# Ledger of designs, part 34: VHH binders against o14958

Target 1, 349 residues: o14958
Amino acid sequence: LNFPTYDGKDRVVSLSEKNFKQVLKKYDLLCLYYHEPVSSDKVTQKQFQLKEIVLELVAQVLEHKAIGFVMVDAKKEAKLAKKLGFDEEGSLYILKGDRTIEFDGEFAADVLVEFLLDLIEDPVEIISSKLEVQAFERIEDYIKLIGFFKSEDSEYYKAFEEAAEHFQPYIKFFATFDKGVAKKLSLKMNEVDFYEPFMDEPIAIPNKPYTEEELVEFVKEHQRPTLRRLRPEEMFETWEDDLNGIHIVAFAEKSDPDGYEFLEILKQVARDNTDNPDLSILWIDPDDFPLLVAYWEKTFKIDLFRPQIGVVNVTDADSVWMEIPDDDDLPTAEELEDWIEDVLSGKIN
Below, E stands for the ipSAE of ESMFold2; O stands for the ipSAE of OpenDDE; V2 stands for 0.75 times the mean of E and O plus 0.25 times the DockQ between their complexes.

## First folded at step 16 (VHH; framework vhh_7aqx_2)

Design A6 (at its last read DockQ between E and O 0.90; V2 from the best seeds 0.79)
Fold by OpenDDE, fold request of step 22:
Structure A6 (fold): chain B 349 residues (1-349), chain A 124 residues (1-124)
Amino acid sequence: as target 1 above (349 residues)
Amino acid sequence: QVQLQESGGGLVQAGGSLRLSCTTSGFRLDRYAFSWFRQAPGEEREFVGAISWSGSTTDYADSVKGRFTISRDNAKNTFYLQMNSLKTEDTAVYYCAKSKYRYFDYTPSEYDYWGQGTQVTVSS
């Protein structure tokens, strides 16, 4: 086992009015860091260098892929930034064909590599075997869609593929052309099933066959799950998707028996309340965010070695947490539901 | 199938305002940049303003900065040119155009689809 280290080669290019057309033409996939001007302040310089070296490492690791990496200085290349449609300094964008995807997650090499690898893949994954069906079924913490189509040349599949591009890589799209696979999944021709995270049963999208627009609209209307997992690759975007200025947050370590049990209870609560559009629980596994654990404990005054559930104000980080005894007894689904109802009614805030 | 159609032109007095609309079909508004150009009699077609694919950035010719504003409504597949404080020198046929690329540029050759144009006349 040997982790990659910066090899001394600079692969990240500064984008300018002089070279941007050539660069955009050269790469079908381009990672673009739109950054603020670098100050003469030493701390700011080091912070910038850290991000730069992360990108260099990512570029190095993905060198065998046809991915371009560029940086745009917001001040030096203000006109270019306008032309390209970027106005949020500090943002990372991926240009894939005619699409632009904003990366709004942890700026870490491993996270970025994984994100880009996912994005390089086709927006639709084809399921062609029973084993792949099992793999599909094991995915519980993503929104996922699956459709059965006649072939890859089907008009309806093409529409499905186009729809998938709107949500890649955050929502997973699957398709099958195999009758056996379709039967296993109880799919009819041109049917698309929508799976909400942690739900037992999918929703068959009504009124098949579907246009791209119909699919996109449906997903947009259903893209806020009752229970969802916070992920490093989209953590900021998820956090910005609050309801009425608050998040119901549940901390649970899945690898811990108590955390696992608590998560199962949360899943049950979510399933029982899936019809409530005002409920969205954000599950955070502390193991996914080791750098933030100490910060959260301090900020919320909670122990993240134990399962926690609370309501957090997104503006000032004020929070109220459910009292859970320091014993092996976790709250029941009913107790959690009651607490959540109190939160939603404003009794707890 | 790609089509651009301008509307909203007309006669207006100096100091007045007009709002031009460009209705688009056959392409995604969020994947291309769009621009407004104008051409006065005997003059070359000139850049007026542009809006990026994201809709978050715009740029304008110096002659119209502070007076003209471009916006878009994705739901209506339409983008607009709000013209305020109009001057006689603003008299021209106004064209909307789609960029060949996700970015906008200032030269007509960088655009692949054009509207038919709408006449704007500013009287003294």
Scores: ipSAE 0.819, ipTM 0.950, lowest interface PAE 0.5, mean pLDDT 95
Fold by ESMFold2, fold request of step 22:
Structure A6 (fold): chain B 349 residues (1-349), chain A 124 residues (1-124)
Amino acid sequence: as target 1 above (349 residues)
Amino acid sequence: QVQLQESGGGLVQAGGSLRLSCTTSGFRLDRYAFSWFRQAPGEEREFVGAISWSGSTTDYADSVKGRFTISRDNAKNTFYLQMNSLKTEDTAVYYCAKSKYRYFDYTPSEYDYWGQGTQVTVSS
């Protein structure tokens, strides 16, 4: 709604075998939609038109950035798609340097604009003052890392920066070269601290100093925090957690008083159970997904007007939801922990 | 530093099979396309087949389609060329090559690093 009216100028380029090398060379950052063939079927044509309009609007909003916007038709340019390594029609790819990033989020203009803006920034944010430390500490709903290094020329900082590129923009990487900042954060030279969302204390990554590979592997192995927020830019990524496609899902609208209170209870439960490797709660704020509210209410048979927590089996869409009576207050942390224990033990299915 | 080394060549009878390996270092296999080329005596290097950065798409020269298969193993930093139903006309030095780009193409100029080559000789 807050976007300008599309001005009618074509900014999204159709790639072909003739032009793709010139276009790919022109931009260091390129948003590429590998789309299904456009057929005469009215539903398919409308779906494509809507996605094309989204891309044109994003291109218009970001026209002063050095970002290219392109499309590849899966049928007309099948040989080109093969050369480019694309095998799943309907995918959106971001080409940044030698990286090819598959976008796994909602195909919406505001989501894409924010994703691309975050992606064009440096992969590591430098903290050099006390005020910046305070801003860093206020970030609680992201996985974040922070390291202390001698300088930007340090081989250990360079390894950290390369690791950050693997996870940009989903995981926040920070660094400092300032001894005062490092002391305030209790960071040793070449140490990296890993912060899980909503936790009181970070984890010092073992065996400093690190290679890029060691950092990447550590982060990959720790992307299942006890409590995490689902974001529109990553909504289609599979959330495997060793429960064979079973997820504990909590709906809590942060801007609503009951939702806010329920989220605070979830944080308490997560903090008290951070050592349980079997527990991972996916928090969904319905305000982040206005187009999906009706779908979830119908699919799960729940009202997102109020907080909800349940177990969802992604294989068959079965779900079981904790009963929170209308005439009762929100569950206590203890009641929630008891319910979670029943879920993890298999008493609730 | 980017390095490529072919192995697995040798003498084989027509109709036989060989598997070539290309061990690599110094680049990310999931960032760049990769190809096999071959060169017979007195000939120019010719495209044999390619695999994309994703590993999901491949392409082959018409003369080897259905007989040769390219694959990769990221854990071993190795690309393979499985050659079946070999013909005497497949006799050549086989080279592995890293593309400059995430995409592959059919001419040697698109490739910035090459192995030393491995001889394949197919006898009648």
Scores: ipSAE 0.707, ipTM 0.921, lowest interface PAE 0.7, mean pLDDT 88
ESMFold2, look of step 16: ipSAE 0.663; ipTM 0.908
ESMFold2 (binder alone), look of step 16: mean pLDDT 86; pTM 0.873
OpenDDE, look of step 16: ipSAE 0.669; ipTM 0.884
ESMFold2, look of step 20: ipSAE 0.665; ipTM 0.909
ESMFold2 (binder alone), look of step 20: mean pLDDT 86; pTM 0.874
OpenDDE, look of step 20: ipSAE 0.545; ipTM 0.834
ESMFold2, fold request of step 22: ipSAE 0.678, 0.638; ipTM 0.914, 0.899
ESMFold2 (binder alone), fold request of step 22: mean pLDDT 86, 86, 86; pTM 0.874, 0.873, 0.877
OpenDDE, fold request of step 22: ipSAE 0.810, 0.816; ipTM 0.948, 0.949
ESMFold2, last read: ipSAE 0.652, 0.683, 0.645; ipTM 0.895, 0.912, 0.898
ESMFold2 (binder alone), last read: mean pLDDT 86, 86, 86; pTM 0.875, 0.872, 0.875
OpenDDE, last read: ipSAE 0.816, 0.816, 0.813; ipTM 0.949, 0.949, 0.948

## First folded at step 17 (VHH; framework vhh_7aqx_2)

Design B1 (at its last look DockQ between E and O 0.91; V2 from the best seeds 0.00; counts 0 for: pae E 2.4 > 2)
Fold by ESMFold2, look of step 17:
Structure B1 (fold): chain B 349 residues (1-349), chain A 124 residues (1-124)
Amino acid sequence: as target 1 above (349 residues)
Amino acid sequence: QVQLQESGGGLVQAGGSLRLSCTTSGFRFDRYAFSWFRQAPGEEREFVGAISWSGSTTDYADSVKGRFTISRDNAKNTFYLQMNSLKTEDTAVYYCAKSKYRYFDYTPSEYDYWGQGTQVTVSS
């Protein structure tokens, strides 16, 4: 997004026990920063001021939406924080209707604007046309679900919609009521298909029709794809989801010819190994994280504008990277699979 | 079809313990805060304790702090009041209540659904 200069108008409200009920009733969607006590320490004070300016800029950009922006001081308003159920200082919470959603992504204006715009949409997108089916089919790098239901009044559609609310905006839920769309997608009545990123075929969720709880449990059980893209809006949540204290990390710049080719090789490896529950490759496009490139290059001792794959220890950031001797000489899928098996077996340490 | 039902009340000796349960149905349990109130004959309902929507935070009336613990089990759509070191002044009808909101507060007007109540009698 193309951001304006901050105009200096205060739009972010400090919540207190006096005003919180009024403010919470005023907005259908509320962005709430539960922040650490403001310290006299200059470094901490600067960091808080930067986050406050980010929130003010987001509020300015979204001023014509029904979105409120608020802060809660963890020390000054400790009793209010208890009433609201907030216990982790520094967290950003989104209150949408009666739901509370924790934001676990980069605290940046463009990331927050896009995240909030996704949240003002309905949790389920209805597909009813040829163009919408084609748009759905082009989504390859997200977990997505699609179901066929009799109507919006179906108890099974309502269960699906309730399940979708658990995962909005991170997992994309779609539905159709159109028999022609269902036929094109090979969907049976009340069936829900689950699409793992980059796979050729979906999984029909077993034992239709489903309750909300059954759908939520299935999605939670399948939330770790064999190949997943690291996204700014969920980067901390994804990084916390390691396997045995490590991540297998692949850097591939999609807009670069070598990066594009490497990503296609990674997709093939993922397709051939999707039944391995011990494998989840974290794909990072450096273009998504321009401010982290220098940090990662220094920390990992690699060139991020060339394809890279390695294993990273989440505790100390120690890492081992596959040797790719020539940037134009990319590994084959077989060579990559062999390296991955060596990592998983412990031969690469 | 919102329903709350208390159980676990009864007669107990001073210094004893009792655990109340509030089983709920007909709404999304995980979205709301809950509270326990109590009422002695001829008195207004008195706040006892509350638990937030996530279960991560609680608060208690000064008269029960340190003796009572509120908890919730989202898998069972149930929340609890563990009462320890009971005193005769704890004798009352105990009510569980659903907040209108994700947050709790201390007045009965903030709660839209109530259980029927369960009698707790503490004898000396």
Scores: ipSAE 0.475, ipTM 0.837, lowest interface PAE 2.4, mean pLDDT 89
Fold by OpenDDE, look of step 17:
Structure B1 (fold): chain B 349 residues (1-349), chain A 124 residues (1-124)
Amino acid sequence: as target 1 above (349 residues)
Amino acid sequence: QVQLQESGGGLVQAGGSLRLSCTTSGFRFDRYAFSWFRQAPGEEREFVGAISWSGSTTDYADSVKGRFTISRDNAKNTFYLQMNSLKTEDTAVYYCAKSKYRYFDYTPSEYDYWGQGTQVTVSS
C-alpha cells in the first residue's frame, strides 16, 4: 500500500506562442494552469513550486491517460493568454475538446485526479439494469437527471447529451433506452426527470421533447438546491453562489452518530422548505476538508466535533451560529426551521 | 449547417457610427472565438478585431483601436462590431468569421467559416 511520489520526471509543459497550437491539437483533454508571474520573492517561488509539484504528481498518476498538462505565465505570455481568453490569474482550466471548464476547487492532487477522471468519462451514463437503477437511486447529494429515449440515435438523446456537456462533471446525467428501466423509474418516452439533492421525488421537465437549450436553461434555473453538499472539487464555485451576500452553513460529520442525526433533521427541513427559492443551505462535512477544520474553528469560534449551523457573511466572514448546548439533545426540525426563518427575515445576521 | 450572416452595414458620414451584427447557427457558439475582417477595393482582407470564446478578452487592429468594440451575446448566438468615429478609410466589405478553435488569430487561415460580408461606406 504505497502512495505515489514524484518520480523526478517533469511532465508539465510551459505553453507559449511557439508551441500552443501544437499542444492544443495534440491533446483532447488539456489541464492548463494560468499562473501569475513568479517573482524573486522566496514565498512566491515556493507557492508556485507547490502548485507545480501538485500538477506534476497528477500528470504522473494519470500518465496512462491521454491528458496534457501545461502552464501559462500571465506576464510572459500575455498575448497568448488574451488569445486563449484567460484573464484570471491563478486559475486552472480544463480544455476538453472545444470546451473550456474552469476548475474552481481545492488545488490538491487527489481532488484533481478524481475530477479529471470524472471528466474524461462520457457525459451521460447509460442505465440498462436493475442494479444500475439502484445505484442511481442511491445518489442523493448530486443534482442528477435521467431521460428515457428511443435509442442512441435519437435526436432527443443527442440533445440531452449535448446539454450534459454544459454541466459535466458537476451535474450527473443518466439515460436509458430500456423499457423496463423506464417503467421502474416511471419515465415516458423522451421524458427527462430532474432530481434535486436530498429530495425523494424528481421533477419532470415540462414540455417534452426537449432541445439542448431548453434542458440547459432548465438546469441553470434549478441548479441551486435547498440543501447542497460542499465538495472539494467545486468548493470555491459553490461559495461564490451566495444569496444576498450570505451562506447558511451547516457542519455535520456524517460518520458521527450525532452528525448523522443532525444531517437527517436538516434534510427534513430542506424537504419541507424546498419551494422557497430564498433558502439554500450549505452542508459541510468536516471529514471532506481536514485541512480547513482548524481554520474554520478559529475563524467562526465553533467546535466542529459537534454539529453546527450558522449564517456566514461572504465578504468579511462574520458569522452567527445557533446555540446548541453540549448536554442537550440536537435541535428538532422545528427549532432549526425557526432559526432559519429568523435568519431569512434578518432577525439573525 | 454552419452559417454566419452579417447585418447592419450601410452608408454613413465621416464621424458617424454603425453597429454590425453577425448571427450564427449550426455550431456551439459559446465554444469558439470570433473575428471581424474587412476588405477594401483593391486591397487584401485585413484583420479588424477579435473576441475570445469567453468574451473576456478582445484585440483590435491598430487602425481601429479606441474606435471599434467587439462584443458577444451567447444567448443570441450573435457577436457585434460597434464602429464609432468612422473614417473614409474604414470603407470596406466587413466579414465576420468563426475561429477553428477557442482562441482567435490574426490570420484568415485560422478561420473555417465566413459570412457573406456587409458593405460599409463612409462618406466625407
Scores: ipSAE 0.329, ipTM 0.729, lowest interface PAE 1.5, mean pLDDT 93
ESMFold2 (binder alone), look of step 17: mean pLDDT 90; pTM 0.913

Design B2 (at its last look DockQ between E and O 0.79; V2 from the best seeds 0.00; counts 0 for: pae O 8.8 > 2)
Fold by OpenDDE, look of step 17:
Structure B2 (fold): chain B 349 residues (1-349), chain A 124 residues (1-124)
Amino acid sequence: as target 1 above (349 residues)
Amino acid sequence: QVQLQESGGGLVQAGGSLRLSCTTSGFKLDRYAFSWFRQAPGEEREFVGAISWSGDTTDYADSVKGRFTISRDNAKNTFYLQMNSLKTEDTAVYYCAKSRYRYFDYTPSEYDYWGQGTQVTVSS
């Protein structure tokens, strides 16, 4: 078992007025780091170097893929940045064809590699067997859509595929051309079903067949789940999607028996309240964020060896947490619902 | 089929205002940069203003800065040119254009689709 190490080869290219047209035409997928000017300050320099080396490592690991990696200095290339529509320094953008995707997750090599690999895949996964149906059904923590179409040449499938491009890789799109698979999933011709995370029953999107715009609009209207898992690849974007300046946050380690049990209770609560548009619970598995565990414990003054649920103010990180006794008993679904109700009503803030 | 269609042009007195619209079809607005150009009789087509793919960045020719504003409505697949404090020298045929890529440019050659143009006449 070997971990990749930087081999000393620079693969990340500085983008400028001289080369930007060629670079943009050369790559179907381009990873672009729009960075602030690098000052003579040692800390700033080191921070920049850390970002750069991460990108170099990612570029190295993905060298066999036709992915470009570039950096744009916000000051030196201000005109170019403006021309390209980059407004936020420190942001990472993925240019895929004629689309630009902002990456708003953990700036780590493993996270970026996985993210990019997912992005270069087909936006729609075709299901053609019972085994694949089972695999599809086991996905519970993603928004997923599945459609039944006549064939790959169907105009409605093409619309579905185009819609999928808007949400890749954060939302998963599936399709089938197989009547047997469709029957198993109770899909009619040209029907698309929408699955909210942790919900067992899908929603059939109304008014089939669908245009691309109709599908995109529907997904956008339903993209905030009652319960969702925080992921490193989109953690900042998720956090910015607060309701009324707050997040209801639940910490639970799925690999821990107590965490698992707590999560199951939480899922039940979410299912029972999925019709409430004002409710969105953010589940965080500490195992997904080992670098942040100590920070969260300190900031929120909680023990993440135990399941926790609280309300966090996104502006100042002020938080209130449910009191859970230090015994073997976890809160019941009813107790959690009561607490959540108190939060939503403003009694707890 | 890709189409761009301008509207809103006409005759206006100096100091007046007009709002041009460019209605688009056949592509998504949020994938490309868009620009307005204008061409006066006997003159070359010149850059007026542009909006980035994200809609967050705009730029204008020096001659129209402070007077013209570009905006976009994705839901309507339309972007606009608000022209205030119009001058006689603003008289031209105004064209909307789609950039070949996600960036905008100040030269016409970087645009692959154009509207038919709308006449704007500013009288003294």
Scores: ipSAE 0.011, ipTM 0.277, lowest interface PAE 8.8, mean pLDDT 92
Fold by ESMFold2, look of step 17:
Structure B2 (fold): chain B 349 residues (1-349), chain A 124 residues (1-124)
Amino acid sequence: as target 1 above (349 residues)
Amino acid sequence: QVQLQESGGGLVQAGGSLRLSCTTSGFKLDRYAFSWFRQAPGEEREFVGAISWSGDTTDYADSVKGRFTISRDNAKNTFYLQMNSLKTEDTAVYYCAKSRYRYFDYTPSEYDYWGQGTQVTVSS
């Protein structure tokens, strides 16, 4: 959270009909805030000023990168917004090359900086050594894909790279052209393996070799893991992906011994139930959301300094939480599975 | 290779309706804006209407506003121009065009790929 002090230099450009073509051409990556008209009331003015300051700070932190920062006023520049295809006021869009990406995360400087830095990276990371295989294998909390291809000129690699652009930066795509790496990972030529978070083994995507469209469709159909981490950079997108109006939510602080142990139990439950399409557990590490801890503790009437699991209704803030005694014992995987079954059957709501 | 092909033109009586189709290939519809233009005999190509990369915003020439509607079907890689309350002055060759950019604009120079055109003839 240790950002430099804002130096007061304006780096965010207001777009208009006069300048938008020049500004859009200048940058390969452009962060665009399509904002609501600023009204005369002080609350709206302060909220806009806070968001503008966030963008200016992000622009300062990333000033050595080739990233543009712009705003479009929904009322003042209504014709421009129409030309640009924007109709949802308050949205943040990232223009990367000819692609437009909507940002559905927390509007915070540290979140935006990390999101934009991830978008600067190539959409596919190339693995060429056993050390890089080890680094790949240590990534457990993301959806990741890896493929083995003849070369970077392969039409199948190019299809894979195009599919990766669709999901950047949320889903990690890797490739190798090295037979030694492919042997270590048990990859066949033109095969792509899909890794669900926290699972022991990947699955091979069926019917190799693939088109871009086949890869994109497969990933879209497998985007709801049995256990997934809530991340600030996609928190609103993830929250909108509920099952029957609820989320099963587990708070586990990974850096705390009890939180770490609880997370390991959650992983076991997820592995044992990965074939259940009605189950997706949303893991929240309170360390990822320091500004929301007090809000959640008050709203849910729980103590986030210890592990918690509950069910939350997405329409309102109603919630029910499993009783975990203030003893040294965490629930077993079997006890969690029984509780989850009661939730899914409607015995707990 | 980017390709655009118009269809659905023909002879229609004034006051009638017609729907034009533009079948596309070789580009991703959600990355670029798209427009219809028309050209009457002895005239320059003129803007008819546009749809943005998102499909959520459109704009139209004043002469057709309220009578023509642009739509997109991503599954079929097809754009449509629904033309209602046709007038004899709507007689022209209609062209579909892919914008060079994610945004639309009103001049032909902003468009890098064009169909071959389809004739629409409105009789009284």
Scores: ipSAE 0.545, ipTM 0.861, lowest interface PAE 1.9, mean pLDDT 89
ESMFold2 (binder alone), look of step 17: mean pLDDT 85; pTM 0.864

